# Miniprotein binders against o43075: the designs that were tried, part 32

Target 1, 293 residues: o43075
Amino acid sequence: MNALNKIPFTRALYHFSRFRSFTTSGWIMSGHNKWSKIKHKKSANDQARSLQIGKLSQGIILAVRQEGANPELNMRLATLLESAKKISMPKSGIENAINRGLGTAGSEGSQVHFIEYEAMHPSGVGLIVEAVTDNRARAASSIKHILRNHGASLSTVKFLFSKKGKVEVNLPPEKRDSMKFEDVLDDAIEAGAEDIVNRPKEYIDEEDEGEFLILTEPSSLNQVAHHFRSKNYEIKDSRLIHIPLEETAIDVPAKDSVREDIQKLIDDLYENEDVMFIHLSILNSHFLPILDE

## First folded at step 16 (miniprotein)

Design a61W
Fold by ESMFold2-Fast, scan of step 16:
Structure a61W (fold): chain B 293 residues (1-293), chain A 101 residues (1-101)
Amino acid sequence: as target 1 above (293 residues)
Amino acid sequence: SPEEISRLQDKIWELYERVMKLRDEIYKLDREGVSPEEATQLEDEVRRLYEEILRLIDEIWRLQKEGLSPEEARELRKRIQELEDKVRQLEEKLRELRTQS
């Protein structure tokens, strides 16, 4: 799949110095692998929906506490509310989470914490596990236990990653047939974005994934997200992420048993109520699922 | 009826608040030197109650949209009452543990 869509050389050269556009065609065509794609929040038990509602509730509480209850001003809250709506989370549940974040529920408001756990898998894959929890000791204990079950251990791995802001967007419905990649790129340049990636349609699998991944400096995240919203783009997600550094990123492991163990580790971690996101030091894992095709 | 559904929603959200408070108190007790084994049992109990409440909230929300039969209302009231009994029992167990320390 080619994300550039016939950009002229002169325009492409300008865009390269200002923006990078990634293609997955070389990766997909050269890669022969047999393991399943890495999936977000894969159900490991019959409690999958209640687990998702619990995670969304904690995420909403944290987002409100950090940046307030107005989704117009809080893009993270806006995306969490869309996710909650998509899984049919009860309106009363959403309202209660917002009220707990504001502290309007009085003494019933709990302290919610954001924690990042760093780990290394025996295969050489580094992981950053983002957790949101009202109990740090529980989160640490349970996450360490899951890691240990897969031979992984806590280790400093942030040096394998670059911290960036991401905005996932879809084109406005009324402009889907008229806007080209170049138009989106122009909007990204105007917004002050650092990079833009066109995700191939067949690799859009999750509700928080869009047609375009806009990369930003961490401090510019909200500014860029608001700019795209002002242009009537659909915002699918807006948050900080860890992107693998090309110098130290590894390819998808060649051995089937290793790939299966990593998938099982990811599944086990997402089954944990405190785990929100996982970042892998695998090349391109930040915008593509790891493929078995 | 809309009035019946409203009462069921109010009751389940009362129980949700009580379970969240129990969760906070249980994890605080663990940090204050309650045995790891006892703490794990309490944490598992409150987690099960929390998950059951979330399922009931979702079911009541769905039935509110689709319409609620008298039979369904009776079954929901029974399940909510059983849940309230479990919440009360856990509250009493936690009070007992705090009185011992």
Scores: ipSAE 0.000, ipTM 0.221, lowest interface PAE 13.2, mean pLDDT 73

Design a61Y
Fold by ESMFold2-Fast, scan of step 16:
Structure a61Y (fold): chain B 293 residues (1-293), chain A 101 residues (1-101)
Amino acid sequence: as target 1 above (293 residues)
Amino acid sequence: SPEEISRLQDKIWELYERVMKLRDEIYKLDREGVSPEEATQLEDEVRRLYEEILRLIDEIYRLQKEGLSPEEARELRKRIQELEDKVRQLEEKLRELRTQS
């Protein structure tokens, strides 16, 4: 009840009038919020599954190192294992990743590093590129090369963002026909969430993405995720994200050539084996498709 | 057979790990005094090996789902062996460069 005032109703009911100035060519998620959304527009990305397996392996190693090997207690690991299952990642590969994560707990063996690269595109769009890598020099060199190819340069941009927890959920299967948005909102309030947004169905990859995005304080992420799990929601994702601050967020660039360049930059970055997630300083980019395909 | 597919997968993943290690070693090579041109050539070579390994992983996965004939298995083993030979050659070239610097 008292938590009701913490959830902004206006943000939960997004309206698309702001997209009127965009091209009629189409709308896509740039993959900026999920590395598994590697672009499939061209047949050239026929190696997407192998790349996804490599990234899942690195993500599993990091998740296990940070919070242990029990997916019942480690929600990030649980969602990564579910993603691995969906792309039929070999069990031996999953086991090897888990063992590598456990093996680095007390030693300086083969380990992965979490690194954030901050960059500015000539259009004024700030980017935070999250990388997980076993070689910092390789990641830095290759990511800088991709950025430079698009005129983007390393620059401090974290001040353009707010760090939040994000839980993506789908309704419990048995209640899909009976639950309304208000019921999900009540569960979010009870869990202590800050905000809830409903992604329009036409912009959801139903197999990979959650219908509802639950935003939390970073320290409340696990609490909120476990609450939704206890209510039998399907957890699609649970992680920390960078959300554009409204005060400094820019609108999606109006010029088609600029949007196309940003989309290609994002695609090129996600094709890099070390890149896990990309965050853009574009308003609402954390939950809506904002660029043309 | 399922066992034969498993052996092919194990071998290609072994080569994947070896190529990733080579890439890491090559990216450190500039700090050991090799020429920028030679470093770039090695980076390009290891990049191409990496791409071939990724294509082969995808092909083995597709054939696993569609069914693998004895002739297809023989061709895959041959391609994997040729790839292993190239990886070994690059590993040896890198060892020679390190002893020279």
Scores: ipSAE 0.000, ipTM 0.252, lowest interface PAE 12.9, mean pLDDT 75

Design a64E
Fold by ESMFold2-Fast, scan of step 16:
Structure a64E (fold): chain B 293 residues (1-293), chain A 101 residues (1-101)
Amino acid sequence: as target 1 above (293 residues)
Amino acid sequence: SPEEISRLQDKIWELYERVMKLRDEIYKLDREGVSPEEATQLEDEVRRLYEEILRLIDEIERLEKEGLSPEEARELRKRIQELEDKVRQLEEKLRELRTQS
């Protein structure tokens, strides 16, 4: 039955690589951990670091609760632990977060909740804001306040997106000089991936971005990620993501004042202690043309 | 009171999140197929959401009598109406899905 409903992998890959685009600017993208950029603000470095540690702590608690404490079996946890290492998060803080996720820290008051907020900006840009919080009331009130400050309102916007799994990978170090794109494509097809994008190095803007972006059905995310790990690829990130639908996606707004307001909204949201990730219904300017073979 | 208004705003956000999760589940089952048992569980959640919306409307009316400003009440009612409209759309989608299974 599935065979009649499957788009051939090469057609799906062709569609994505030729119709999707990326931004070289990390300031506005469809889903990324912009809190990593907060540390580059010259003022408030100590406050920025405390904020990042708090977010990583909550993310680790949630990841452990969902898929356990073994980073070899839990790719999201593995990614968060690497992020924690990069900002020199204290080992005691990491251990405490893992123990809270396992429930070994013991109190109901230590529970964290995953919440998605949907909003529309006056420009027509839709937002999905991922929050992880131990206090739903605080998160809701503060996020709503930030949205209102930018004229954004609560609105159903998931129809502007397609939910996918994404795996960001770098080639195995030992095979860096010998592997061609066709070899990576073969591994992706074998893993059951839907699509693959070869990201040029100049378009790698964040630490959780790899040379290749592998797209999956949401239910296949862990299968695909584990396959690439078994082939000794470096996994940079593994998560669910909301990708703008081509039919309803908006190019980056041309008017500078609108672009600046959207950037400020994103910055203000990421300064919030509960906000983990933001998805935007924007196509960026880095379009790859279809080439005749 | 500011504390009561904050509590209402928090509950509206909780309902919003529940409505969005319900939408995702309904549209997932629309693609994959739905059992009568799954449909019944989703219909129960729709009913529960309506009941909570009605309680919020009643609570706003009570607070209006106790001194809530007309402007604050209007904003809260607008948000609740948006949620009610979304729940109606999901109820209709579930009705379609039930007849297809």
Scores: ipSAE 0.000, ipTM 0.183, lowest interface PAE 18.1, mean pLDDT 73

Design a64L
Fold by ESMFold2-Fast, scan of step 16:
Structure a64L (fold): chain B 293 residues (1-293), chain A 101 residues (1-101)
Amino acid sequence: as target 1 above (293 residues)
Amino acid sequence: SPEEISRLQDKIWELYERVMKLRDEIYKLDREGVSPEEATQLEDEVRRLYEEILRLIDEIERLLKEGLSPEEARELRKRIQELEDKVRQLEEKLRELRTQS
């Protein structure tokens, strides 16, 4: 293995990043699950809303259990609460989820578990399926059933990915005319970030995507997110993500039948009540505008 | 009986989660100064545990469809316990490696 792979990106960024931006063109797409987000956004209806409320409830329970009930100190909770407001989730539902996370009244006997299921599709595309569930057996059985319906099977696939933290940000409105990319880089270096991806606004159409994607070591995620919040950036999303390794990632062309097969699998998985997020070992080399039809 | 079966399935998936965490920890060992050869041996061990879990998952699903006798349930509990013991031993081994130089 290359000795340079042992050097933290944050340290490398600090020493050499002034004139060496890893991406400033927006040509490298880092969102390997963008397919599923676009499809999910288009399927809004009463049934889909009910499903989304259930998933948000489970996500809030987990976020509160991990880092407490104060959204000023818990960035994941803050983003989940914003999502809940956007779909008009009942306040009683939000309050019940927070109370369950705290282990207070009404949560007796309810355990919420975070599980990652790893699977391989016949095409060679690896999947990591994030689930949050109060019933491990039900979640495992139903997700395994969906995978098998599409020819996929449980398999170890994490070696196809690098685990990172990501923070999606927009510039503070009052500073849009005065801040340059170099200023964002300086803030990222101060925060201890590993890399920055700059996206043109034309390619930002998902609610949890910002004009800058900040990559971090997993253990530094909260530190970096809080730093950007303290500098008055708008935080669009803050989460752990699995980024595919270029050496083993599959290039799936837009017109390939494999793309349709994988999209159907993703759609079926997201309709499951326990599935929160899906990571795919596919190559996303360029930002492509995706039209509605 | 349905409660006992549910507990067995939950325990197997708990072991799945624990093995996945062990694999993640093993992938970090090379950065912490553990030799590549030792890391490879640990990777092989966790891979074998994962394969045992997948085999056990398929077996319990088959037995649940056919209906478990008390004798079969007792044997299944023993196999799950043996697997848990192996997982715990590897967890302890990695904990010792991570708390020393």
Scores: ipSAE 0.000, ipTM 0.410, lowest interface PAE 10.7, mean pLDDT 74

Design a64R
Fold by ESMFold2-Fast, scan of step 16:
Structure a64R (fold): chain B 293 residues (1-293), chain A 101 residues (1-101)
Amino acid sequence: as target 1 above (293 residues)
Amino acid sequence: SPEEISRLQDKIWELYERVMKLRDEIYKLDREGVSPEEATQLEDEVRRLYEEILRLIDEIERLRKEGLSPEEARELRKRIQELEDKVRQLEEKLRELRTQS
């Protein structure tokens, strides 16, 4: 109703259901820390592991910067630390990333900067590029160069978004056959969540995506995540995101040439070593695509 | 000189980060009981600062390719200092508004 309107509980569920009833599909990557977007020609194992460690290190730095160093209170950090253990990231590397995120006196020689770049694409799509870098000038120059190669320019676009917390969850294993959507909805309401989206299994593409996406006020993120964990849900991800405001979001159809242009821009941005997250003012970017056959 | 341009570029990006923080904090004021008129005025001011920073970023990038004269360096330092003063004033005003919030 206001230009900065929120997504209400029932409205987001309605929009998800509405999207699923259409015959258009396709999805532009947005707001995900996708390490698999970077490709190398040399030894796949060495390059892949090095890139995963680099991206996890930057992810840990960002998570600590935003929500602190306590994994019990910072669920995003908790999930990143679990991922780091799975790839056998050295303990010293993890500790170094946490210290850099804190910006402590012990890490003053290599301080890391969190920067948000806002840009407008010629199509009218706004984007927010989140970067973590130890060299502001390099990051600014390289990201600006990528934007220009795709016709985009730096511009104020954050007013096109609503900042929200999201928690991705799977049902507790012991209750998978007994819990229905209504039970999850009740838990979300009790936790103080703003919205819930039920994601069909066939649309779960990322390791950090769950069966249910829970939307929260930014200040309530950790509280809601902790509530779900206390009820034995599996937490797949917990982080802040920028959700497009419906009033100004661009609807980009699956077969539109603009979609391919935006996808190329997103791919180029994620290949940049400093880029961590990208948010797009597109209606489909934070909801599941509608099947198109 | 390359060193002078590098210092100016670092400074303008520092101001960019500070203006982005101010914008986020000002947007929060809209929900914390600040008057709509005051919130709009603060949003307008931070937007003007953002636009000036973007213009300076473009100008510094152009000068990096063409070379920077001592007179151009002096003018840029003056404009950046004026911008920093405005950013600091907004930071102080916002801090005062949040004393009891």
Scores: ipSAE 0.000, ipTM 0.279, lowest interface PAE 13.4, mean pLDDT 72

Design a64W
Fold by ESMFold2-Fast, scan of step 16:
Structure a64W (fold): chain B 293 residues (1-293), chain A 101 residues (1-101)
Amino acid sequence: as target 1 above (293 residues)
Amino acid sequence: SPEEISRLQDKIWELYERVMKLRDEIYKLDREGVSPEEATQLEDEVRRLYEEILRLIDEIERLWKEGLSPEEARELRKRIQELEDKVRQLEEKLRELRTQS
């Protein structure tokens, strides 16, 4: 039964706003702390660029394996290809990654595995670390080492989360002054979305963050993303996320030293070549509150 | 031998991937009209399998440092086989649920 899917998205926005706390503007939440942050390191740093290219290559291989090589039908692939273009990834590298995903390249070094590591930090913050790797043993050992350096340990934490699809969108440029929130809401309902979050302008920090965050059932992700693209919205990101369950989520830790340690843990994890995304059991860590209108 | 430890590690990681896939499928069942009781039982079962795999990963990492005795290898192979049997049984149970619905 999903009579609740007909609840106005505006009600969900008010619900999320009620529980969100921004006690520190320096705290980076899991919704914003992605492997894409590596792009903001020194542009002349060859090591950082090599890491970004490696992560994009692995992401492309995985996306192609999961949903095929057609970016019109595979919105995750479409967003990864746009990211690859923005960092000037070699065309040969992109083609090789696509071919590996299709299984048409040589098998040496092309066997890519998707792994989720579940961990608990001493503060009570649970985290899910998404990794894509061609070497499971290396990924496990290095990620466990990073976790141990921060007192965190592998532990079952999936019960603290719900798996959802998210689509980050910007309004079509030509309709920016004519489209109102109700119009976006109507498009979301038509697409079969579950919820919509309007991100305040001051909290749009990453290239893969849009003015609106559209939440979907996991199986509906591509359908919803394609619908928004067909309406000429700019798709900033399309992916699966782990959203904290409201009943067990914790607020941002009050102690500065704890927040700093968690931030350092997240930074250390994203510097690992196999880590793609990190999800935290902090309330509304994937959302920003509605401010003004 | 290092080759034996490597083979056991590969098998453990194969089982890890299968358990993670099962967990994702089981967590979808609650939203797809499976009873709350049945969903909870399946979630608990896959959680126990995940916890055993984490223990096996810790053990194999220890063995890379300390070496593997024939007795330890036999015990580890038995635990891996028991885990694989449980994973297979859960995979079959989920396949049955999909074909009946």
Scores: ipSAE 0.000, ipTM 0.325, lowest interface PAE 11.8, mean pLDDT 74

Design a64Y
Fold by ESMFold2-Fast, scan of step 16:
Structure a64Y (fold): chain B 293 residues (1-293), chain A 101 residues (1-101)
Amino acid sequence: as target 1 above (293 residues)
Amino acid sequence: SPEEISRLQDKIWELYERVMKLRDEIYKLDREGVSPEEATQLEDEVRRLYEEILRLIDEIERLYKEGLSPEEARELRKRIQELEDKVRQLEEKLRELRTQS
């Protein structure tokens, strides 16, 4: 809480006595990109790697266009560059993507478009599909086709979500033994964060997931991310996200046939070259594996 | 022609993006400075534009599969232009409201 503004910036909501969440019940589905699992398949290894590099290239172009080419000032670019290094993306490819984002690539800089497609599944689950593409019509037509194959259709669904900034962090390595949750909470309040979630260890499976999920107002994302970096936290991810509203979120049990239908839809969408991220209006903790697996 | 159909598809999806952005802007609008009646009217207007765009998307997809005659192409271009004019007018109206607040 900041007394100068008379309004606390950080809220802590409890799911269990020891755990905090911005929701009264259920888990936050932060949604990593499905292709990270595809790369582990031996028979699809080369194709999956090509797909990953293509998507990272598009992401870098967009990040540079939005916030510039300096990763010290552009936290989204910084995290994308770390992902590129982890999969050994060629340095020439990274440099070409940065140059395209700056518009210095010779041809007009090759415009990429960021588009959110909104859709409703027959189960009542809303989807927001983030796409980055240099061909608007191709992306839209192919995504619509995938949706239709699973009974889903374009529909306005943003009212099922709240738009937030999220920063995924790990404790500073030198302070792992000395910092407790209350210290992280204090740093979050000082940064102007809206909420903090302490992620149980068993739910930290992806490279872009941290021990703490810091939620912000969308316009405060960079401010909060820079504050945590200045305190030597490890930044695992920094992005805008659509969080399901508890009131309208669908609770789908693990063994429901609807879960299998939704998983197949997500799988097909992530295999599309233009799809970057998928948000689902599901609040059931058993659905966390759908976004991660 | 395939080139002409591609242009129509690109334009209608461009309008889809612009209408979705307008919807987001209307819902984020500081409504303390705008009457409830005016806010409702803007929401109704953007919803109608969204519905018209979805209908045109479906029609373009159908005509693409069946083959697009010059007459059908001319009618589609006309309807897309009228739709773009409506979108542009709403974009201007929102810009004015933003600068007035």
Scores: ipSAE 0.437, ipTM 0.792, lowest interface PAE 2.9, mean pLDDT 77

Design a65D
Fold by ESMFold2-Fast, scan of step 16:
Structure a65D (fold): chain B 293 residues (1-293), chain A 101 residues (1-101)
Amino acid sequence: as target 1 above (293 residues)
Amino acid sequence: SPEEISRLQDKIWELYERVMKLRDEIYKLDREGVSPEEATQLEDEVRRLYEEILRLIDEIERLQDEGLSPEEARELRKRIQELEDKVRQLEEKLRELRTQS
């Protein structure tokens, strides 16, 4: 084993809870309430799907603007397009987002902005909120409102984090039963990755989370992602993230009420149409859930 | 009638639950045993069934407000029966695929 490699960790980061489809809750209610229940589920699903499509559209626009419209060369775009297909986003909507991302073609009025909001929660947890928006004033106003509802305020917190690349992968389907962690580790070392984290399947909560999380230097992200793709791994996600610095990271707050408030803050932020990702200054929060219940 | 609307609503709820189960089963299919083209076709089929359920929900909500004629009730029963037949066919197709894999 290489001494530079970190030990595998086996839990998923709790994020994108807002994008989950409602699981079939099972039937146990009295028959006269069935229609009210399905009508409510339809309304909630329509709202969730609309939010997902809006965020995917913004993400596609940004990905195209940053690295171009070719998904063979732009791994972030490739994963976003796959997600769009899975939720049956209209092809016209996908094409429109790609064209807006190419916005050098003279449609400047539809420009999106990438903004990071830095905040501190009363518990001492620092947050970086990544937003993609076509209306900076709306995003700032709504995000500040959500933060205030939880006692959090804007504050400089980037110094609590290190910027890294991440690649989420699943094993090649044909090698699932034959490939061991050591083989994945060897591929990661060959690719120039910095670290590797292993998740048991029960802790993979979101569609953009894989069995293995590969950490890279920011400048090496594309190289590492393409290496894994060339080895026939399924790429679930590829993007830049902020991970807590070990020296200043805090442990998960001990009080249930504080953990629940932080989770509700995260949930409320992800319900906002402009919010894409949230990073917490909690130790291992980039691959660990905050709530155990 | 309120009784007839209630029966249609019950049937649509039953089909909704079956379609949601089919969706989950399709997304868990053994990728090695199913071609990408076949998987995509199955995903498209269950999506169309789900969309038809949403259309039926909207139509029944509209008819509750406007009143349900015998002619409209007959058309809804027909659409529900066609949907049930398609759901049954897809259930059988998946059962055969799971047995073969």
Scores: ipSAE 0.011, ipTM 0.462, lowest interface PAE 9.2, mean pLDDT 77

Design a65E
Fold by ESMFold2-Fast, scan of step 16:
Structure a65E (fold): chain B 293 residues (1-293), chain A 101 residues (1-101)
Amino acid sequence: as target 1 above (293 residues)
Amino acid sequence: SPEEISRLQDKIWELYERVMKLRDEIYKLDREGVSPEEATQLEDEVRRLYEEILRLIDEIERLQEEGLSPEEARELRKRIQELEDKVRQLEEKLRELRTQS
C-alpha cells in the first residue's frame, strides 16, 4: 500500500549530474610544490565546466530544433537555459546554440543527432544512454569503450522500461507553509498527470531535482508542465525519461563492489562529451540515489 | 617583491587546505542526518570559497612575473582577509552543528 513512500533502510547518495558539484579531482596528482597541485585542480574544474557548456549547447540546439526557440512554449528549452545561467555559460554561446537549432546560421550544430545506446551490465542492470552528438562514429566508439571497461555490452533493453514524461517541481515559496500534499495532488489530477511521487528531502542532490516528481504520458508532458507553472510552482526539470517496469526492475545490488562498479560506470559515461542522461533498470533509480562515496 | 608574493602564496595555501577539510566535514555531516537544506547551504558556501581561492591563485601567478605594486598588495591582502573571515565563520558554523548532534 505504501510502496510509493517506502525508501531503502540503507542510505545511499548519488546524483545523476556531476558537473554542478564541488570537485577534488586534482587530489590524484602530487607535484613538487603546493602551487602545482592547486593549478591542476583549477585545470580540472575548467575542463569540467567546458564539458558541461558543450553538453548544454548540444542540448539547446536539439530542444530548439524539436519545439522552437520560445522558452515560454518550450519547457525543455526553458530548463536548459536555466541550467546554462547557473554555470555562467556565455550569452553569445547560448545565442549561437539557439540560432543553430533554428537553422538560421547554417552551421555544424545543424548536424546534431540524438541517439540512445542500450546496454546490459553483468549484474543484470540494463542501461539506456542518451547521447547528443555531431559525430555518431565518435560517440558510438567512445561509449562502447566505456561500457566494455565495466564488462557491459550493447544489448536491447528498452523492453525493461516504459517511456514517460517527468516534471520536477518545488512548491511556490510563498505557499510552502500553507500547501499540503493533498493540494499538490489536486493540482496534478487537474493537470492530467498519471502519478505523483514525493521525493525524500535528504535525496534532493541536484538543481534539476524537485520535492515532487510528476509523471505523465509522453504526449502530455508540456501540458502538465505548463499547468504547474501557471499555478506558480517552481519547475526544476521537464523531460522524457525511461522508467523501469516494476515486473523486471532489479533492486540496488546488495554487494558493495557491484554498486561501486555501476557508480563508476555512470561517472565514466557522464564524463563523455556526448552523454546527456542515463536510465537504469534499477527500481526507483529515476528519483532515488544509488551508492556514492 | 618575491618575499611578499611568497607570504601571500603561503596564506592562500593555508586557506585552501582549510576549505578542503570543510568540504569533507560537510559531506560527513550530511551523512549524519543534518537537514538537506542546511547541507545545501553549507556546500554552496564552501564551493564559493573554493572558487575565490582559484581566482586569487590566477591573479598571483600573473603578478609574479611583473612584480607586485603596494596598491595591488593591499587589495590582495584585503581579499585574502575577507576569505579567511568567511572560512572561519563556516568552520564555527560546522562546529556548532556537530556539537548539537
Scores: ipSAE 0.000, ipTM 0.309, lowest interface PAE 13.1, mean pLDDT 75

